# Ledger of designs, part 93: VHH binders against q9p7j3

Target 1, 174 residues: q9p7j3
Amino acid sequence: MILPLFPETQVHVFVYENVSNCAAIHEQLISQNPIYDYAFLDAATILYKKQVYSAIIRALEDRRDEQMKTKTIHSEVILSLSPKTEISSAFRQFSMTKKSKNIVVVKIDSKLTEEEEFERLDKLVEGNRVEFSDEELQKLIDFKVLKKNYKLDPSTLENPLASILSSIALRGYS
Below, E stands for the ipSAE of ESMFold2; O stands for the ipSAE of OpenDDE; V2 stands for 0.75 times the mean of E and O plus 0.25 times the DockQ between their complexes.

## First folded at step 7 (VHH)

Design q39 (framework vhh_6qgx_2)
Fold by ESMFold2-Fast, scan of step 7:
Structure q39 (fold): chain B 174 residues (1-174), chain A 124 residues (1-124)
Amino acid sequence: as target 1 above (174 residues)
Amino acid sequence: QVQLVESGGGLVQAGGSLRLSCAASGRTFSSYAMAWFRRAPGKEREFVAAISWRGGITFYTDSVKGRFTISRDHAKNTVSLQMNSLRPEDTAVYYCAAEPGYSLFDTASEYDYWGQGTRVTVSA
């Protein structure tokens, strides 16, 4: 996928359900294995496609402006999902864990097509790929996790899109 | 969430200039991405320009690049479109659109909030 605001940047987003090897993937991430240079998110934290895209655009803006707080664009995406600027907090809130069952995987600056990235990821992730769509994401979300991560009150939980996107956009401004 | 009101349309001769403004009201306007679209008589709605919620990224359709400039004033909760070197082909109703947090697309279906439009007529 090419974003109109960043036309030279390739973006791929994949969603996997029923992943059985999250512990093995997590171990590779903490060892910083370059083969695993993706943003691995817990799908329990993601409700909308626009939530992921908002974090990607924020991370790309910060990279363009030389304002990244993390070492890689993929870790910057994870940070950008958080309403706060604390890196450790963002990773605890949004990153895949050893206990995760469903994950969202983001790749930026891929030299591969979507089909080639899927083939590569299929070797790393032991799960079932589903469509990156609001319908599929809404089957995987944990509303208790979402409420905690974005500090949502009960009234905003019924229609949280604007609140979530505003939280991502205003990170560091409020 | 947000209400949008356009202004600044009118009649202008080819080669002239107009400045359109979009006033937004709503508690979270500063976190909204903004865009301008237009619809000429007998045609579909066309993307014109967009500006990110931080104001640092702007995107234009090819036919207006170098002639139109989109800008944002967070203190006044306004987005402006400065239109220079206007052509008869720019005749259209111009619409302001907003999307919470960001805008990734030049596609009208990706925007949830719209103004009613302001009419621009460019005479030959």
Scores: ipSAE 0.006, ipTM 0.377, lowest interface PAE 9.6, mean pLDDT 83

Design q4 (framework vhh_6qgx_2)
Fold by ESMFold2-Fast, scan of step 7:
Structure q4 (fold): chain B 174 residues (1-174), chain A 124 residues (1-124)
Amino acid sequence: as target 1 above (174 residues)
Amino acid sequence: QVQLVESGGGLVQAGGSLRLSCAASGRYFSSYAMAWFRRAPGKEREFVAAISWRGGSTFYTDSVKGRFTISRDHAKNTVSLQMNSLRPEDTAVYYCAAEPGYSLFDTASEYDYWGQGTRVTVSA
């Protein structure tokens, strides 16, 4: 996928359901294995495609402006999903855990072709790949988790998109 | 109640300049991506330019690159379009649009808030 604001940046997003090896993937992420250089998100936290893309664009803007708070673009995507600037909290809120069942995986700046990235990632994740679409994401979301992560009240719960995207965009600028 | 209001349209000769402005309500749209679209008589809306919520990123349709500049003033909640070296084919009604977060597809259907439009006529 090409983002109009960053046409030189290759972006790829995969969604996997019923993943059986999250504990093994989590160990590889903690050990900082470069083969696992992706943003691994818990699908329970993602409701919209725009939520993921907004975090990606925020991370790319911060990288361009030399204002990243984390060490990699992929960790910056995870931070950018959070309404707060605290790195540890963002990872606890949005990152895949050893107990996750459904995940969203983001790759930025791949050195591989799109087809090669598909092949490679499918070998790392033991689960069923589904379409990256609002319809599929809505089957995997945990509304209790979403509500807690973005502090949604009853008035915003009926139309959470604007509130979620505003939280991502305004992080650190209140 | 939130709305976008455009101003600055008018009649100008080819090679001339115009500056369009779009005013948004309060600080509500400080977190919104902003864009300009235009609609020529008998045609559909087409993308012109967009600016990210913090003004850090801009992009333009190929036909206006180098001639138009989009800018944002967060204190005034205003987005502006400076149009230079205008051509007769730039004649259209120009619309300001806003979308929570980031506009990814430069398509009209991605924007939730729209102004009423301001008319620009470029004479040969």
Scores: ipSAE 0.114, ipTM 0.536, lowest interface PAE 6.1, mean pLDDT 84

Design q40 (framework vhh_6qgx_2)
Fold by ESMFold2-Fast, scan of step 7:
Structure q40 (fold): chain B 174 residues (1-174), chain A 124 residues (1-124)
Amino acid sequence: as target 1 above (174 residues)
Amino acid sequence: QVQLVESGGGLVQAGGSLRLSCAASGRTFSSYAMAWFRRAPGKEREFVAAISWRGGLTFYTDSVKGRFTISRDHAKNTVSLQMNSLRPEDTAVYYCAAEPGYSLFDTASEYDYWGQGTRVTVSA
């Protein structure tokens, strides 16, 4: 994917369902194994493609402005999904855990094609690849988790897109 | 819900200038990315320019780079398009569009909120 505001930045987003090795992946993330330099998100927290794109654009803008709060662009994507500025809170809310079953994986600054990244990720992730689409994400979302992460009231939860995207954009400025 | 109202359209000679404004109302406007699109007779909406909600990032279609400048005023809830060195091919109805958050795209289908348009005619 090429983003109009960042045309030289390569962005790949992958969705895996029924992942059986999340505990093993989580251990690699905790040990900071460079092979796992991706943003591994719990799909229970992601409802829209635009939610992920907004976090990516926010992270890239903060990198451009020299305002990143985390060590890597992938960590910054995870932070950028959160409506709050606290890094540890963002990771607890959005990162994959040992108990996750479905994940969204983001790669930024890849020198590989999308297919080559899939070949690499298929060796790391034991699950079924599905299309990165609103339709597929809607099958994996946990609305109770979404409501808690973005503090949505019942009326907003019926159509939360604008609220979610505004929360991502306003982090640190509201 | 965001409501968008464009103004500033009119008639201008080739080489002239015109400034379009878009006033937005509704909750959370300051967290919206804003864009200008245009539609010439018989054509689909095409992207012109976009500005991020913070105003720090701008993106333009190649045909208007160096001639058009997009800007925003958060206090007034407005986004403006300064159009210089206008050409007959810039003749179109200009639409203001809004998308929550950071979703700055150059495709019309990505924008959920639209104004009614303001007409710009550039004479040869």
Scores: ipSAE 0.042, ipTM 0.490, lowest interface PAE 6.8, mean pLDDT 84

Design q41 (framework vhh_6qgx_2)
Fold by ESMFold2-Fast, scan of step 7:
Structure q41 (fold): chain B 174 residues (1-174), chain A 124 residues (1-124)
Amino acid sequence: as target 1 above (174 residues)
Amino acid sequence: QVQLVESGGGLVQAGGSLRLSCAASGRTFSSYAMAWFRRAPGKEREFVAAISWRGGFTFYTDSVKGRFTISRDHAKNTVSLQMNSLRPEDTAVYYCAAEPGYSLFDTASEYDYWGQGTRVTVSA
């Protein structure tokens, strides 16, 4: 994937359904195993491709400006999904957990092709890969989780995209 | 509700300069990425330039790179396009566009809000 604002940055996004080994992946993430250097998101929190891209661009922008609040670009993507500048809250809201069933996986600065990253991830993730598309994401979303994370009310439900993207863009701006 | 109003278009000689401005009404624009598109008679809309909501990133189509500069003023809720070294092929109606947050800036379908356009004519 090529981002117009970061044309030299390699970005890959993968979506997995019916993942049976989330507890094992979670343990590897806690152990900081470098093989698992990805952003592992709970698909229950992601409604649009634009939501993920906005978080990636925000994280890359903060890295460029030396404004990152976390130690890795992948953890910065997770933080960037949150409307608040609270690292622990962001991880609780958006990261995969041992109980997750569907996940979105982001890789930034990959030296591998999309196909090679898929081969690598297929060995780590026991689930079914699906297309990264709004249609597939909308099958996996939990609207109660989304409403809670972005504080959506009835007046914004008809256009949740605008509220979500604004929350990502404005996080931490006073 | 959001409205965009363009101004600054007109007639100019090749090699000349024009400054376009886009004024946004609505209190939500501080978080919007903004872009300029143009359409010449008989052609489709093409991307010209975009600026991120913080103004930290700008993106230009190759044909205007080095000649055009996009900028924004958050306090005045405006985005501007400074056009230098104008060429006859820059003749078009120029449109201001806005969308919340980030996106693929050069894709017209990604933009939620559009102005009505301002005409730029560059004579040989």
Scores: ipSAE 0.006, ipTM 0.352, lowest interface PAE 10.0, mean pLDDT 83

Design q42 (framework vhh_6qgx_2; at its last look DockQ between E and O 0.62; V2 from the best seeds 0.00; counts 0 for: pae E 8.7 > 2)
Fold by ESMFold2, look of step 8:
Structure q42 (fold): chain B 174 residues (1-174), chain A 124 residues (1-124)
Amino acid sequence: as target 1 above (174 residues)
Amino acid sequence: QVQLVESGGGLVQAGGSLRLSCAASGRTFSSYAMAWFRRAPGKEREFVAAISWRGGSTYYTDSVKGRFTISRDHAKNTVSLQMNSLRPEDTAVYYCAAEPGYSLFDTASEYDYWGQGTRVTVSA
């Protein structure tokens, strides 16, 4: 996907299922190991490609405008997924945990092609890569978690996209 | 549900100016990114300009940069396209488009809501 406003910013998104080493990755993230400088998201919280791209675009807009609330662009993506302004809640709700099974991984400001970045990431993640697509994401989502995270009502659960994207866009502005 | 209605199209001489307007109704207008696309005779629809949901970010296709200005007015629920220094190649049907919660995309398939279009003809 092309980001017209940020044409010099190369972004890659990967999806892994059946990840066996989330606990090890989590320890590396806590220790702030720079090799793990990605946004690691729990795929149970992600239903749409547009959900991830909207969070990326919001994080990049906040960086451009010097309004980031977190320390890195990757942590800002995690915050940007949340309908709420509290940083700790956003990480609790959307970030990969020790018990996660499937993950979405975002790299912003990549200097590598998609395949080169994958080769690097594949050394870190013990799991099976699947396509970043709405079809694959819907297989990995937990609808109970999605409903809770975005306060979705029954009338929107069949196509919750507009509600979710509005939550991402309007956090702090409505 | 968002409804979009374009207006302001017409005939203008090359070098002239024209202002298009897009009136939006339905849900909170401020939660949508807005764009203008156009379709020239015999061609596919192409991106012209986009503006973020708050109005702080704009993006233009290269052929209109410096000549066209997109703007929005939250109080009036409108998006406008000011077109200056018009050329015959700008002749097209212009469409207003909207997408919830996004920033700027230049691909038509990313937009969920569309107006019916307004025709702009630029004579040589």
Scores: ipSAE 0.011, ipTM 0.457, lowest interface PAE 8.7, mean pLDDT 85
Fold by ESMFold2-Fast, scan of step 7:
Structure q42 (fold): chain B 174 residues (1-174), chain A 124 residues (1-124)
Amino acid sequence: as target 1 above (174 residues)
Amino acid sequence: QVQLVESGGGLVQAGGSLRLSCAASGRTFSSYAMAWFRRAPGKEREFVAAISWRGGSTYYTDSVKGRFTISRDHAKNTVSLQMNSLRPEDTAVYYCAAEPGYSLFDTASEYDYWGQGTRVTVSA
């Protein structure tokens, strides 16, 4: 995907369900294995495509403006999903864990084509690839987790999109 | 209710300039991306320009780049479009639009809030 605000930046987003090797992937992420240079998100925390794209744009804006709070663009995407500025909390809230079953994987600044990234990720992730679509994401979301992460009250739960996107855009300023 | 109201349209000669303004009333739009679209007689809505919530990112359709400038005033909840070097083909009804967070796409269907439009006529 090409985003109009950053037309020179390659963005790929992949969704996997029924992943059996999350513990192994998590260990590789802790060891900072460069082969795993992606943002690995728990799909239980992602409800909309726009949620992921908004976090990507926020991370890219912060990189452009030399305001990144983390070491890599992929960790900045994870931070950018959070309504708070505390890094460790954002990772606990949105990152894949050893117990995750469904994941969303983001790649920024790929040297590879989308097809080549698909082939590479399919070797790293033991699960079923599904379309990155609101329809598929809505099958994988955990609304209890979503409510907690974005501090949603009952009145915003019926249509949380605006609240989620605003939280991402306003992080650190409100 | 949340409303977007455009102003500043009118009749201007080719080579002239106009400044359009869009005011958001009701709930705050400080966290909303804002954009300008236009619809010429007999055509569909065309993207013109967008500005991110922070105001640090802007982008324009190629036909207006270098001639139009979009800007934002967070304190007043307004977005402005400064139109210079106007051409007869810029004649259209201009609409402002808003979407929560970032302007991710240049397509009308991605924007939830719309103004009623302000007419711009550029005479030869």
Scores: ipSAE 0.327, ipTM 0.661, lowest interface PAE 3.0, mean pLDDT 86
Fold by OpenDDE, look of step 8:
Structure q42 (fold): chain B 174 residues (1-174), chain A 124 residues (1-124)
Amino acid sequence: as target 1 above (174 residues)
Amino acid sequence: QVQLVESGGGLVQAGGSLRLSCAASGRTFSSYAMAWFRRAPGKEREFVAAISWRGGSTYYTDSVKGRFTISRDHAKNTVSLQMNSLRPEDTAVYYCAAEPGYSLFDTASEYDYWGQGTRVTVSA
């Protein structure tokens, strides 16, 4: 897909459930294998599409403004999901772990169509692709983790999207 | 919920300028992308301009590029539309809109909150 504010940047987002090889993927990421040049997120931490898009846009703006805090655009996406400024905390909160079962995968600066990118990614991920939608994300979310990551309380849980996006937006500004 | 209130509309001659303002309620202004839409007589609502939640990115419809400027003030919870070199075809009711997060679209259905609108009339 093309973002209106970044017409020269192609972005793809994929969701996988029942992934059996997260541990193997994680090892490749640690080794910085360039074939795994994606942002791998734990789906248990993602509730909305707009949550992901907001993180992507923030990362792209940071890159544009030469204000990235991390080394890569994909790591910046992970950081951008977090209400915390610490990179390590962001990764612990939102990145795929060896124990993850469901994941959201983000590709920035893709040179491929969505279909082509999927074929490439499908060779790396052993799981079932599902639609990138709020409906599907809601099936994969761990509300305990979500509440912890964004410090949601009974009042903010009435509109968790607003609270989440506020947390993302205000990171480093509050 | 967010309430939006537009102001600054009026009658102006072709070539003139006008500045619209939109005041947003709430404490989470910075988490919203903001946009202006307009509806001309006998036409459907159309996208005019949008600004990112942090204000660093803007997007315009082609017909207003170079003439209109969207800006926002986080301290005042306001978004503005500076309209220069106005044309009769710019005549419309202008609406302020807000979208939670940053999925900036030129499609009205992506915006959750709307103002009541302010009328702009440009005479020949």
Scores: ipSAE 0.458, ipTM 0.748, lowest interface PAE 1.9, mean pLDDT 92
ESMFold2 (binder alone), look of step 8: mean pLDDT 82; pTM 0.853

Design q43 (framework vhh_6qgx_2; at its last look DockQ between E and O 0.67; V2 from the best seeds 0.00; counts 0 for: pae E 13.2 > 2)
Fold by OpenDDE, look of step 8:
Structure q43 (fold): chain B 174 residues (1-174), chain A 124 residues (1-124)
Amino acid sequence: as target 1 above (174 residues)
Amino acid sequence: QVQLVESGGGLVQAGGSLRLSCAASGRTFSSYAMAWFRRAPGKEREFVAAISWRGGSTWYTDSVKGRFTISRDHAKNTVSLQMNSLRPEDTAVYYCAAEPGYSLFDTASEYDYWGQGTRVTVSA
């Protein structure tokens, strides 16, 4: 996928359900294995495609403007999902854990087609690929976690997307 | 919900300039990417320009590159379109649009909120 705002940057997003080896993946991430150069997100925390894309775009803009707060573009994506400025909090809130079952995987600066990237990722993730859509994400979301992460209340739950995007946008500016 | 109101349209001669403005209601302006579209007589609505929610990124349709500039003012909740070197083919009704989050598409269906439009006429 090519983002109009960043035509020279190829981005791929994949969704996996019923992943059996999240613990193993997590260990590789802790070890900073370069083969696992992706942003691994817990799908329980993601409700909308635009939530993910907004985080990606923010991360890319931060990189462009030399304003990244984290070490890598993929970690910056994770941070960009959070309404909090603390990196550790962002990772606790949105990153895949060893207990995760469903995940969203983001690749920035890919040199491969979507299919080629999928073939590589498929060797790392033991689960079922599903469509990256609001419909599929809605099936995987944990609303308790979502409400906690973005401090949603009955009034904001009427339009969760607007509230989520506002939280993302206002991070560090409020 | 967001309400958008365009202004600044009018009649101008070829080679002239015009500045359009769009005022957005609400307190969540910063969470929306903003765009301009236009509909010429007898044609479908087409993308003109877009700006990201923080204003750091912009993109344009090819026919207006180098002539049009989109900008936004967060303090005033406004988005503007500076149109220079106008051509008769730029004649159209110009619409302001808002998309939750960052702008990802140049298609009208991806934008949730629209203004009523402002007419721009460029004479030869």
Scores: ipSAE 0.368, ipTM 0.704, lowest interface PAE 2.1, mean pLDDT 92
Fold by ESMFold2-Fast, scan of step 7:
Structure q43 (fold): chain B 174 residues (1-174), chain A 124 residues (1-124)
Amino acid sequence: as target 1 above (174 residues)
Amino acid sequence: QVQLVESGGGLVQAGGSLRLSCAASGRTFSSYAMAWFRRAPGKEREFVAAISWRGGSTWYTDSVKGRFTISRDHAKNTVSLQMNSLRPEDTAVYYCAAEPGYSLFDTASEYDYWGQGTRVTVSA
């Protein structure tokens, strides 16, 4: 996919449910294996496609402006999902863990087509790929986690989209 | 939550200029990205230009690049579209649209908040 605000940047987003090898993937991420250069997110934290795209755009703006706080564009996407500026908190809130069951995987600046990335990623992830859609994400979300991560009150929880997207765009400025 | 009101439309000769303004009201405006769309009679809404909340990112449809400039004034809660070197094919109703956070897509169905539109007629 190409996002109009960054037309020269190729973006791929994949969703996997019932992943059985999250512990193995986590070990590869800790060892910084370059084959695993993706943003691996816990699907329990993602409710909307626009939530992921907003974090991607925020990360790309920070990269363009030479204001990234993390070492890679993929880690910057993870940070950008958080409404706060604290890196460690963002990673604890949004990153895949050894105990994750469902994951969202983001690839930016791919040298491969979406089909080729799928083929590569399918070899790394032992789970069922599902469509990157609001419908599929809504099956995987943990609303208690979402409410805590974005500090949603009862009135915003009924339609949290605007609050979540605003939190991502205004991180560090509220 | 957000209300948008366009102004500045009118009749101009080809080669002329117009400045459209969109006034936004509502407590969440300051966190919204803004876009302009247009619709010629019998056509679907077409993307024209967008500006991010951070103001550092703008993008335009090819047919208006170099002729139109989108800008934002946070103090007045307005977004403006300066249209120069107007052509008869620019004749349309121009709509202001808003999305929380970032303007992600050039597709009208992705935007939830719209103004009523302001008509621009460019005569040959």
Scores: ipSAE 0.342, ipTM 0.685, lowest interface PAE 3.1, mean pLDDT 86
Fold by ESMFold2, look of step 8:
Structure q43 (fold): chain B 174 residues (1-174), chain A 124 residues (1-124)
Amino acid sequence: as target 1 above (174 residues)
Amino acid sequence: QVQLVESGGGLVQAGGSLRLSCAASGRTFSSYAMAWFRRAPGKEREFVAAISWRGGSTWYTDSVKGRFTISRDHAKNTVSLQMNSLRPEDTAVYYCAAEPGYSLFDTASEYDYWGQGTRVTVSA
């Protein structure tokens, strides 16, 4: 897909459920294997498509403005999901771990169609692809984790979208 | 919740200019991405322009690039659309729209808050 604000940047987002090899993927990410150059997110932390797109846009804006805090655009997406500026905290809270079961995978700067990128990713991830949609994401979210990560209070728990997106947008400006 | 009120619509001759304004009320205006959409008679609503919540990024549909300028004033909580070199095909009801902290899409369904619209008529 092409984001209107970044017309030269192709982005793909995939969702996998019931992933059996997160530990193996995690090992490859630690070793910085370039074949695994994606953002691997724990789906338990993602409730909305807009949450992911907002983090992608924030990361791309920071790259454009030479304000990235992490080494890669994919790691910058992970940081951009966080309401806080501390890199290690953001990764702890949002990255796929060895024990993750469902994941959201983001590829930025793809030179491939969505289905070509899926073909490559499907060789790396042992799990079942599902649609990137709010309906599917709601099945995979952990609301206790979401509440903790974004410090949601009772007034926002029933419809937390605005609070989450504001946290992503305002990080570092307050 | 956010409330949006457009103003500045009217009748104008082709080649002329108009400036639309959208006044936003409610909490945390500075965290909203803002856009203008329009609906011509008998057509579906279409994207015109957007501006990021920081004001540093703008986006325009191809048919208005170079003619229209979106801007925002955080002190007044307003977003404006300066429309120059107007054409009869720009005739439409123009809507201000907002979505909190999110500026990814030119699709109307992605916007959570809408104004009532202001009519722009461009005569031949």
Scores: ipSAE 0.000, ipTM 0.225, lowest interface PAE 13.2, mean pLDDT 84
ESMFold2 (binder alone), look of step 8: mean pLDDT 81; pTM 0.839

Design q44 (framework vhh_6qgx_2)
Fold by ESMFold2-Fast, scan of step 7:
Structure q44 (fold): chain B 174 residues (1-174), chain A 124 residues (1-124)
Amino acid sequence: as target 1 above (174 residues)
Amino acid sequence: QVQLVESGGGLVQAGGSLRLSCAASGRTFSSYAMAWFRRAPGKEREFVAAISWRGGSTLYTDSVKGRFTISRDHAKNTVSLQMNSLRPEDTAVYYCAAEPGYSLFDTASEYDYWGQGTRVTVSA
């Protein structure tokens, strides 16, 4: 996809369900294996495409403005999903874990086409790829996790999009 | 159920200037990106400009870069579009649009909240 604010930046987002090797992927991420240079998110935390796009845009703006708090653009995407400023809290809330079953994978600054990234990623992830769409994401979300991460009350669950996007936009503006 | 109200439209000669304003009222978001779109008679809506919630990022369509400036005033809860060096091709109804959060988009389908529009006519 091309983002209007960052037309020179290539962005790819992939969704996998029924992933059986999350523990193995997690070990590679801890080892900082460069082959796994992606943002691996737990799909239980993602409800909308706009949620992911907002985090990506914020991360890219922070990089442009030399205000990144993490070492890589992919870790900055993970941080940007969180309403809190603490890095460890963001990773605990949104990153894939050994127990994850469905994941959202973000690649920024790819030198490969979407199809080439898919072929590469398909070798790393043992699961079924599904469309990156609000419809598919809503099948994978865990509303208890979403409520906890964004501090949603019962009244906002009927319209959680505005609260989620506002939380991403306001992170760090106390 | 947020309401956006545009103002500042009118008739102006080519080479002139107009300033459009958009005020948000009713239910407000804790943050939102805002955009201007326009629609000429018989045509579809086209993107003009967008500004992020904090005003730190702006986006313009190529045909207005250097001529139009988008800005916002948090104290007044308004977004403005300063239009300079106007051309007859700028004649259109101008619409204010809002989307909660941080994302800036240049497509109308990405915006959920819209104003009623204000008419701008630029004579040759």
Scores: ipSAE 0.175, ipTM 0.584, lowest interface PAE 5.6, mean pLDDT 85

Design q45 (framework vhh_6qgx_2)
Fold by ESMFold2-Fast, scan of step 7:
Structure q45 (fold): chain B 174 residues (1-174), chain A 124 residues (1-124)
Amino acid sequence: as target 1 above (174 residues)
Amino acid sequence: QVQLVESGGGLVQAGGSLRLSCAASGRTFSSYAMAWFRRAPGKEREFVASISWRGGSTFYTDSVKGRFTISRDHAKNTVSLQMNSLRPEDTAVYYCAAEPGYSLFDTASEYDYWGQGTRVTVSA
């Protein structure tokens, strides 16, 4: 995918359900294995494609403006999903864990085509790939997790998109 | 909810300039990405330009790059489109559009709020 604000930046987003090796992936992320240089998100936290793209755009803007809070663009995407600037909280809220079952994987600045990244990720992730679509994401979301992460009240939970996107856009801008 | 009202359209000769303004009212304008779209007679609506909620990032369709400048003024609660070196092909109704957050897509369906449009006619 090409983002209008960043036409030179290659972006790929993949969704996997019923992943059986999250503990092994998590161990590779902790050891900083460069093969696993992706943003691995818990799908229980993602409701919309726009949510992921907004976090990606925010991370890319922060990289462009030399305002990144984390060491990599992929960790910056994870931070950018959070309404807060605290890195540890963002990772606890949005990163995949050993117990995750469904994941969203983001790759930025890939030297590979989308098809090649898919083939590579299929070797790393033991799960079923599904379409990156609002329909598929809505099957994997945990609304209790979403409500907690974005501080949604019952009145906004029916249509939370604007609240979520505003939280991402306004992170750290007080 | 955000309400958008466009102004500044009119008749201008080729090579001339116009500044379109979009006044936003309602809630949380500062958290919205803003865009301009246009629809020429007999054509579909097309993307023109967008600007991020902080005003730090802009995107333009290729046909207007270098000629049009999008900007926003949070104090005035407005987004503007400065149109220079206008061509007859720029003749259209221009629409202001808004979306919360960073989703600055060039597709009309991605935008939740729309103005009623302002007409721009460029004569040869």
Scores: ipSAE 0.011, ipTM 0.385, lowest interface PAE 9.1, mean pLDDT 84

